# VH-VL binders against Riboflavin kinase, part 13

Target 1, 134 residues: Riboflavin kinase, of Devosia riboflavina (a0a087m355)
Amino acid sequence: MGIRLSGCVIHGDKRGRKLGFPTANLSIAPGVELPPDGVYSCIVWLPGQTTHHGATASVGNNPTFDDVKERRVEIYIHDFDGTLYGHELNICLLTRLRDMRRFSGLDDLTGQTERDVAQSRAMLAHHALTGLLP

## First folded at step 18 (VH-VL)

Design kq06 (from kn01 with heavy chain T30D)
Fold by OpenDDE, fold request of step 20:
Structure kq06 (fold): chain C 134 residues (1-134), chain A 119 residues (1-119), chain B 112 residues (1-112)
Amino acid sequence: as target 1 above (134 residues)
Amino acid sequence: QVQLVQSGAEVKKPGASVKVSCKASGYTFDDYYMNWMRQAPGQGLEWMGWINPDESGTTYADKFQGRVTFTLDTSISTAYMELSRLRSDDTAVYYCAREGDYEGYFDYWGQGTLVTVSS
Amino acid sequence: DVVMTQSPLSLPVTLGQPASISCRSSQSLLHRYGKTYLHWYLQKPGQSPQLLIYLGSNRASGVPDRFSGSGSGTDFTLKISRVEAEDVGVYYCMQALYWPYTFGQGTKLEIK
């Protein structure tokens, strides 16, 4: 079963947005145990909704950045173009897709992000077929 | 009108640290990456790194890793670059520059800050 | 790191004549989404650099149409159709597809 987390949405990487992958960071309460660092297939419940959306989430510090010491939860919500800043989101991390990695540039980042999202979608589809989605 | 105003010239001894400020105005500070470059006398431009105001995330060129620190004071729309363990070859004009629309180009530059390192 | 190579490094030009600066990158600067992350700057004497061309061929605000950027992949060119006195300075190409960002050596344009 997946790992459930909850957090308030704060600003994400706007460069990702420019590349077509707008992300949001979740402010996780202190003391909450996070799963191992990596990229995950994820489902998310938008505020006031009972239906979930697919998402791609990363847990950990971004190796591309030099001063990020705290572990973060960053999510890209599939097929969603709204803003959720200040809202509380509930998420469920499902399948771990890969380790965190450093990127050599924008194209490298873009390519890996595309692969992550595609793989996330595939895993979500698999979970849906097997009845593993909550 | 977008403006980046940097602090004044600095004279430092080898081994010391220098902190240059860059005050931004005329735009939403948190919406743009701030980059830092330097230019030694009579030489070309060298990229040092950037800082993301939203996440306070920094990326440094490997050459400066462990010796440079970018910081922000968002309340006054000011970016800072601190370079430690100064040596003579750090003598240069240091520039802050706004990255335009997250496309890797610098559309506005500070006036530059001369940092002279000499015994 | 991506190496940016400009040529020539010194460019004496007669007023009113065209000028051309070449910039080559050690790796392709074409993003998979079609944008070319090659930018041009001009640093006039005693001034800060100023953006001239961004993303290969787009003129920055206030830049005269005498300036044009072209090229693809690893080969790029900045052209000035008719050089004016105010065009004197050092021109830099810069790549922003790979980290770290890297500049060319600079091309010093002077009036003959």
Scores: ipSAE 0.850, ipTM 0.931, lowest interface PAE 0.5, mean pLDDT 94
Fold by ESMFold2, fold request of step 20:
Structure kq06 (fold): chain C 134 residues (1-134), chain A 119 residues (1-119), chain B 112 residues (1-112)
Amino acid sequence: as target 1 above (134 residues)
Amino acid sequence: QVQLVQSGAEVKKPGASVKVSCKASGYTFDDYYMNWMRQAPGQGLEWMGWINPDESGTTYADKFQGRVTFTLDTSISTAYMELSRLRSDDTAVYYCAREGDYEGYFDYWGQGTLVTVSS
Amino acid sequence: DVVMTQSPLSLPVTLGQPASISCRSSQSLLHRYGKTYLHWYLQKPGQSPQLLIYLGSNRASGVPDRFSGSGSGTDFTLKISRVEAEDVGVYYCMQALYWPYTFGQGTKLEIK
């Protein structure tokens, strides 16, 4: 079981794309409850497709005002090098891999992202082997 | 054609705040991080942080965390830096600079804004 | 924070002669994907800094070819093959691999 979300792709992360991890930033409707902040293994369905891709998602909070809670969901879709700007994605967050953390620089960010993706792929492969993917 | 034009010099008392503007022209504002640096009289350069106009995300150097705020107004292609609880050692020329290609180099700089903090 | 150390801090040079400025970092500036995050700037008297060299060895737009950057890892050099009067000012190296970005102390180049 997982946590299902949907949202419209607002932006790709241009720095992430230059680092080899192009991400899609999702606009999640206000009032939708997200799971705890963190990095997750997940699966995603592309527009018009019934099969899924593996993915690695970041759930973070960046509030603008004290009484407004704005949270961002960024998705790196494994083995996908396209653009989905303006399209709605459906995702299922599965395993929480780690807390959000601060990075010491660009190389640290890159290395952690590589580890997150590797761990996400491993968790997804394990779920597929055991028949536990939703 | 790329140009960054900063607001004029400021004189402030300790404990006050200052807000420096940086108006950009000649490029697509949302495609580039805006960075802020300062230079105390007779001293070297110090990085203060950046703002990503595309996502409005900010990163601040630790020594300024809690005292500095970067904002922007994309309708007029303008970035702002506000520094609060000013001290005399905040006296410096403050620069905005555009970051090239997300690679941490600053290919265009504003003309600088002298902020003098004197009691 | 990554410490950037320049030498010399003061560099008097005869017009037309070569000049060399060293910059060392306390950490390697080589990213795991092969780029070197070391940049050079010149601040002429009374002016804002201007970019000279980015990512170790690339000349910025409009920078004369008498300027070159070299080095890898922790040891970097800016060279001016033939110093001109307009080269007077303070030269800074800066690292951008680690956050916060940090600058060297500056090297003041002046004509003897």
Scores: ipSAE 0.731, ipTM 0.890, lowest interface PAE 0.6, mean pLDDT 88
Fold by ESMFold2, look of step 18:
Structure kq06 (fold): chain C 134 residues (1-134), chain A 119 residues (1-119), chain B 112 residues (1-112)
Amino acid sequence: as target 1 above (134 residues)
Amino acid sequence: QVQLVQSGAEVKKPGASVKVSCKASGYTFDDYYMNWMRQAPGQGLEWMGWINPDESGTTYADKFQGRVTFTLDTSISTAYMELSRLRSDDTAVYYCAREGDYEGYFDYWGQGTLVTVSS
Amino acid sequence: DVVMTQSPLSLPVTLGQPASISCRSSQSLLHRYGKTYLHWYLQKPGQSPQLLIYLGSNRASGVPDRFSGSGSGTDFTLKISRVEAEDVGVYYCMQALYWPYTFGQGTKLEIK
């Protein structure tokens, strides 16, 4: 069910933190198959845990400091406040909520993020996820 | 003390490219967006875009899309702006500026780099 | 793009007198979480711009308290309670709620 991924947290999204949606940026190995770019409802297992949390993820490419692009997954873990830098996360992408899009400004970004998280929570409420393991 | 030091003035012919550097010091380079502005002689300020040094994400104002490139060298805390296919109306002072607290205000500015485009 | 309109464009002032600069945006600059994304800069002759006021009304570090910013929505004002010789230059408002960021056309303050 869904697409299983893992990756090491390499960045937090500091702008997201100011908006109340702190995210973890994951580095995904280049040989791993990713789903189409977009925003997903997902679940995540924190380091050393077998219980999962709900989350909202974006999948897309970003520029690097040289000519090689790295794939990335940014994850907002619902109802979680803590540091994950340098830790490996296991995730399962479930429902694709929308395509990536360009925003007209900070208020547009904030509003879309709120809607994405609300949709993610709603989609997770429809899944029977008890007992899933990393 | 936060400082942004830009490269020196340049004179270019139409059709050429220019690359302006902006060396940052006195703060953690990766914690702040770097923005670029320009100001034609006797005119107001115009925003060109920003680069997020944390992950090298760029945003360019539409009028510069396809002609401008922002890059970084994080090992020396330096940002670069390259503008190609120069025209005479690209003559301006170009500024780098640090964006404070992700709130879109520019709390520190470079000294400016005059780029003159003439035949 | 959001249009920022300043008034007046030229502002001659007698030393020691108050000054007021208006800035109007074509769109509200109020973010849904309550912050106002309007900033003010001063560019003194021959210098780079410097931040005066951010997020509507906050003074930047080192800016004297005779400068104040006010307003909300689409209409904003920068006030100088008593103009000093060091205040000469061009004042710009800038909006940062929408991308691209956009500046007003500038208000040149001069001593008459």
Scores: ipSAE 0.739, ipTM 0.891, lowest interface PAE 0.7, mean pLDDT 89

## First folded at step 19 (VH-VL; from kq05 with heavy chain Q65K)

Design kr05
Fold by ESMFold2, last read:
Structure kr05 (fold): chain C 134 residues (1-134), chain A 119 residues (1-119), chain B 112 residues (1-112)
Amino acid sequence: as target 1 above (134 residues)
Amino acid sequence: QVQLVQSGAEVKKPGASVKVSCKASGYTFTDYYMNWMRQAPGQGLEWMGWINPDESGTYYADKFKGRVTFTLDTSISTAYMELSRLRSDDTAVYYCAREGDYEGYFDYWGQGTLVTVSS
Amino acid sequence: DVVMTQSPLSLPVTLGQPASISCRSSQSLLHRYGKTYLHWYLQKPGQSPQLLIYLGSNRASGVPDRFSGSGSGTDFTLKISRVEAEDVGVYYCMQALYWPYTFGQGTKLEIK
């Protein structure tokens, strides 16, 4: 019981990578309706794989940046430290964890990201998702 | 060599806008945040915000939000700062600076652009 | 916003003598992963600022070893072991842990 999306990784955030949370920005096909803005617990499949990874995703604008931007899907794949640029990802958004918010600085961002990932991992451990396919 | 070359001095009247350019060379433009500072005559430095050239995301210090816009043209490695509804207390030297390693330090600075706002 | 307070604001020194500049922040600048987000700049007369010290104690490229940075959490010190004529200018500390980044008010170092 989730929201299925797919898209290609079009950009990563180098600041997130320096903090230990390399994220990927996904290009979602025109006409696909995104779920409500927020941070989600989710699972992801890399191309050609039937085994999923746990992940934490944000949907919407990053309120830390003031620039007017279209809504985006940004994903951090748990326990994965590889290159994702140009890969197509299949994603299932499971649980909305919180609203998007503006951060007061780098330590605030780091702490909230740690909490989001911890909450996402806990939710995924509670769900028996073995054998789920893309 | 890393260089940041800014546009020339401007004289403006209150209520006008100014747009300062900052042309970067000697490094990969999209690997570094560009920051903007200003310094009023005889005063200290004041941070205005940044632009992330690989995502075009911006952060504006609250004091300038609603009056300042950062833009960029990656095809010519150039950042822009536009400040609108100018007041006499906006008279300052405006600087662009490159942020090193996403750690918030500014390892290279432009030469500065004097903007004078007078009635 | 994090307030950065420098002391002294005016620092006349005799050539060849040591100098010390204090910078205090209203919030700790220690990130939970152990880095200290405090930077120092020197603005020589008629020039743009230049990076002197980053992340608390690291000298920027080309900065002489007579410059050193130290400090903890909220209290930071820039030291010059022997002041030279080229060191004249205004010194700024800046914090970069919180957004917006904020500068100290500056310390004007002059030879006398």
Scores: ipSAE 0.688, ipTM 0.864, lowest interface PAE 0.7, mean pLDDT 88
Fold by ESMFold2, fold request of step 20:
Structure kr05 (fold): chain C 134 residues (1-134), chain A 119 residues (1-119), chain B 112 residues (1-112)
Amino acid sequence: as target 1 above (134 residues)
Amino acid sequence: QVQLVQSGAEVKKPGASVKVSCKASGYTFTDYYMNWMRQAPGQGLEWMGWINPDESGTYYADKFKGRVTFTLDTSISTAYMELSRLRSDDTAVYYCAREGDYEGYFDYWGQGTLVTVSS
Amino acid sequence: DVVMTQSPLSLPVTLGQPASISCRSSQSLLHRYGKTYLHWYLQKPGQSPQLLIYLGSNRASGVPDRFSGSGSGTDFTLKISRVEAEDVGVYYCMQALYWPYTFGQGTKLEIK
């Protein structure tokens, strides 16, 4: 089920937190092949935990920010409001929701993020994920 | 207390590059986006883009994309703007400004750097 | 790009009298979470711009109470209840809801 990935949180995005979508950027080990670029519904495990959180992730070069040279994984963990810096996350990417795109401004970004999260939550509600382990 | 101090005026030939520095003091450098604007002589203000000092990236207005690069040195709280392949219509005062609370308003501005491009 | 249109472009005023500057945007500046992304700046002669009003109506630190911002959607107004000599300069509105951020043309306020 899904595409398994792990990485360490290297920083958060304070603008995302202000908009109600605190995101974390993950460092992925060199040589690991990333899945196709896009926005995904996913689930995430914190270190040492067997219960998961729902999440929404973006994979690839973020077209909203220029001059990001590495393909990266940026995660919003649903219903979670804590610090993750330096923590290892285990992730299962489940459904690709859309391609990456450039935004026309803050309202466009906010609206798309709301839709992505709503779609991610809906997809996760339909999966049989009870007991799934990292 | 908050202060943005820019490098001095420059005179350039068409085709050259210029790099303007903006040294910040009096606040936590990584908590605020740094923005760049320019103002041609006798004209209004034009936004060029931003850099996020917490390393999440840059944004360049399409008019400048491909010619402008924003960089920073967080160890000395300094932002840089480099504009390449200069032409005479790049003559302007260039400003750095701090973005307040991630909401697109510029609560502190540098003193401006005049860049003159003439052949 | 969002076009910001200021009126008037030149504003001679008598010392001690009120002044009003209009700013219109080609798009609504209301974010879906209820904030209005319209800001005002003053550029005094020979100086860099300084923030006066942010998010439509909030006065920046140190800005006198005689300055106020109002409006919604696409129509915005900066008011000065009693003009003082230190208010001379060029006033700019700016929208920050859309990228690129865009400024109005400026309104030059002078004492007549």
Scores: ipSAE 0.676, ipTM 0.857, lowest interface PAE 0.8, mean pLDDT 88
Fold by OpenDDE, look of step 19:
Structure kr05 (fold): chain C 134 residues (1-134), chain A 119 residues (1-119), chain B 112 residues (1-112)
Amino acid sequence: as target 1 above (134 residues)
Amino acid sequence: QVQLVQSGAEVKKPGASVKVSCKASGYTFTDYYMNWMRQAPGQGLEWMGWINPDESGTYYADKFKGRVTFTLDTSISTAYMELSRLRSDDTAVYYCAREGDYEGYFDYWGQGTLVTVSS
Amino acid sequence: DVVMTQSPLSLPVTLGQPASISCRSSQSLLHRYGKTYLHWYLQKPGQSPQLLIYLGSNRASGVPDRFSGSGSGTDFTLKISRVEAEDVGVYYCMQALYWPYTFGQGTKLEIK
């Protein structure tokens, strides 16, 4: 069973967008308990849709950044190139893939993101085959 | 027209702190990373780090961690660099610069702020 | 940290003659998606640095076509086909693939 979260889409890492991984931050309401820090495979429901999309989410403080104290939920929606800023999204975090880590540069960031997305896709496919998707 | 206007020259004593401002105009402030560099007299350029105005996320070069703080006032499109526990070798011209298209190049620079640290 | 090494450090040039500056990085600056994160700046006397070339070979806005950047991997070159008086200053290469960003030592171009 996954962890359901909801939040309004705000801007994410624009550097990631430039690298082909447009992410969005979810503004999570105060008091909502977040799961442990890490990268997760997840599903997301786009506004007005009953079908879900696969996504890769990160929870926690981004270790690449200094002086960041608040935990964030950031998502990359697979195979989606639209903009969702200002929209409320519901997501379900499924499988924790790895811990958060600090990157050494753009190529390191790109490489790990690719691995994360690939692993997320694989996990989602597995869940689909086993009927474990919500 | 993109412009970055920095605060004026500073003279500080060792152990003090300095806060340099960089006011941006001519573009959407929160859409670009702001970077800070310094240049000691007669020396080359040294990168200090960047701040993401959208998230207020910062990255500090290891050399400056613990002594430097980047902050923003988005309401006036201004970035700040504060350097504490100043020493003589911190004497330099400090630059803010906009990072273009998140590609690590700086397409617009402030005019520089001379910070002199002397007893 | 990635070390950037420029050569020469001093470059006296006769007006109208070509100039060439080399920049070498301790690690490849080629991103896996094909971009080269090597940039060139010029700092004219008494001025702030200004962008000349970005991503290896792209001229920044307003930069004359007599400036060109080339190279790949770890070896890069900035060329000026015909040096003019306004080209006097210190040229810096900078890598931006790895954090922290790092600059070369600078090459001071002067007119003979």
Scores: ipSAE 0.773, ipTM 0.912, lowest interface PAE 0.6, mean pLDDT 94
Fold by ESMFold2, last read:
Structure kr05 (fold): chain C 134 residues (1-134), chain A 119 residues (1-119), chain B 112 residues (1-112)
Amino acid sequence: as target 1 above (134 residues)
Amino acid sequence: QVQLVQSGAEVKKPGASVKVSCKASGYTFTDYYMNWMRQAPGQGLEWMGWINPDESGTYYADKFKGRVTFTLDTSISTAYMELSRLRSDDTAVYYCAREGDYEGYFDYWGQGTLVTVSS
Amino acid sequence: DVVMTQSPLSLPVTLGQPASISCRSSQSLLHRYGKTYLHWYLQKPGQSPQLLIYLGSNRASGVPDRFSGSGSGTDFTLKISRVEAEDVGVYYCMQALYWPYTFGQGTKLEIK
């Protein structure tokens, strides 16, 4: 069905939370091959739960930031505003929505994030995902 | 309350590198971006970029990309800026500043570090 | 890069009189959620810059109410209703909607 991943939440994106899109930054085990870079529609299972949430994820290096970090997975869980720091998430990446791109500023980032989330929600509404397990 | 204390003045030769430290106190270091600016003698302010202490993500203004590196030591709440391949026109006062509420305003500034590049 | 243009660059003012500094941006600084990403700083002689106004019109902590900021998406004004001796220094506007952040060239306010 999709690409299954798991990872521990290392920290959240506090700027994203301020913009209404709180994200979790996930530590993926060494040696796990990540899917191609991009923004994905996905589902996620919270710790100890068998029901899923819709989500929007980015995989890869953020072209806007000039860091040397490993390729990363950042997840925005739709309609969820709790903290998961230190907990493990199980994720299924379903549809690649777009390539990663560099943003010109905060308004550009905000607008693209809104479009990504809207597209992710629409894709998830059209999939028969009821009853999927972690 | 909030305080940013920078390392002392430096004199360097062209081609060398300099590393300026910025020690933060009075707030949760990982909750705020740290920004770096410089000001050449008698000139205006120039933004060099930021580092996000929480994620260690960086942004470098294009003018400095390839010559500047921002790093952190979160155990001592200290940010660092290293500028390499120095030229005489890098002579400036370098400032660190805390970014308020992720909105791009700098509510607290370090005292400044004069870096002089001369042969 | 977004160009920030200040006017005037030199502003001699009589103590007790009002002062006004203009800042123009080459791009609108209005974010789609309604905030304006234009900030003002004062650098007093021999000091580091300090924040005066953020997000167009909000006074920073400890800034007297004689300072006010206003403006539209590209045109902004900092006003001082009654200039005092402590207001001497260089005023900078800065935009933070686009990356890289960019400053105006500064306006030097002096008592004449």
Scores: ipSAE 0.672, ipTM 0.860, lowest interface PAE 0.9, mean pLDDT 89
Fold by ESMFold2, fold request of step 20:
Structure kr05 (fold): chain C 134 residues (1-134), chain A 119 residues (1-119), chain B 112 residues (1-112)
Amino acid sequence: as target 1 above (134 residues)
Amino acid sequence: QVQLVQSGAEVKKPGASVKVSCKASGYTFTDYYMNWMRQAPGQGLEWMGWINPDESGTYYADKFKGRVTFTLDTSISTAYMELSRLRSDDTAVYYCAREGDYEGYFDYWGQGTLVTVSS
Amino acid sequence: DVVMTQSPLSLPVTLGQPASISCRSSQSLLHRYGKTYLHWYLQKPGQSPQLLIYLGSNRASGVPDRFSGSGSGTDFTLKISRVEAEDVGVYYCMQALYWPYTFGQGTKLEIK
């Protein structure tokens, strides 16, 4: 069910935390093929846990940035405000919500993030994911 | 005390490139966006873009896209702005400035670097 | 790009008198979480700009309380309750809600 990935948290996004959407950036092992670029509804397991959290992830480069960047996986874990630096996360990408896009400014970014998270939460409420294990 | 110290004045010919440095001290370099502005003689301020030292992500104003590159050396807390294919109308004082709290205000500025482009 | 329009562009003031500078944005600078992304700077003669007011009305550290910012939406005002000689320079408003960030044209304040 979905696309399984794992990776280590290499840093958090302080702007996202300030806006109420703290994001973890993941380092994915070489040789792992990333899914198509986009924003995904997903679930995540924290280290040592078998109970999952809902999450919203982006895969790919951020079109707002002008220079070439390697594709990245960034995850906002719903209802979680801890520090995960250096920990390995296991994730399952479930539904691709939209393409990556360029934002016109901070309000545009904030509004899109709110919509992404709301759509992710709604999709997760529809799925019967009880008891799913990493 | 927060300080941004820029490299010295440059004189360039049209078609050349210039690279201005901005050495930061007194704060955690990776916690703040670095912004670049310029000011032509007798003119107002013009924003050129920002770089996020934590992620090395950049934004360039459309006017400069394709000619400007922002880079970092995090090990020495230094930001760089390189402007290529210089024209005479690129003559200006170039400033680096730290962005406070990710909210787009510039609470500390470098002293400015005069770049003169003359044929 | 968001256009920032300052008025007046030249502002002669008698020492000790109040001064007022207007800044108008072509688009609202109010973020959905309630902050206003309008900032003010002073560039004294021969110096780099310095932050005066951020997020519409917050006074930057070390800025005297005779400076105040007000307004919201698209119309903003910087006031100096009593102009001192050290206030001479060019005042800029800047919006930071949209990318690219944009400055007003500047208002040159001079002592008459």
Scores: ipSAE 0.682, ipTM 0.864, lowest interface PAE 0.8, mean pLDDT 89

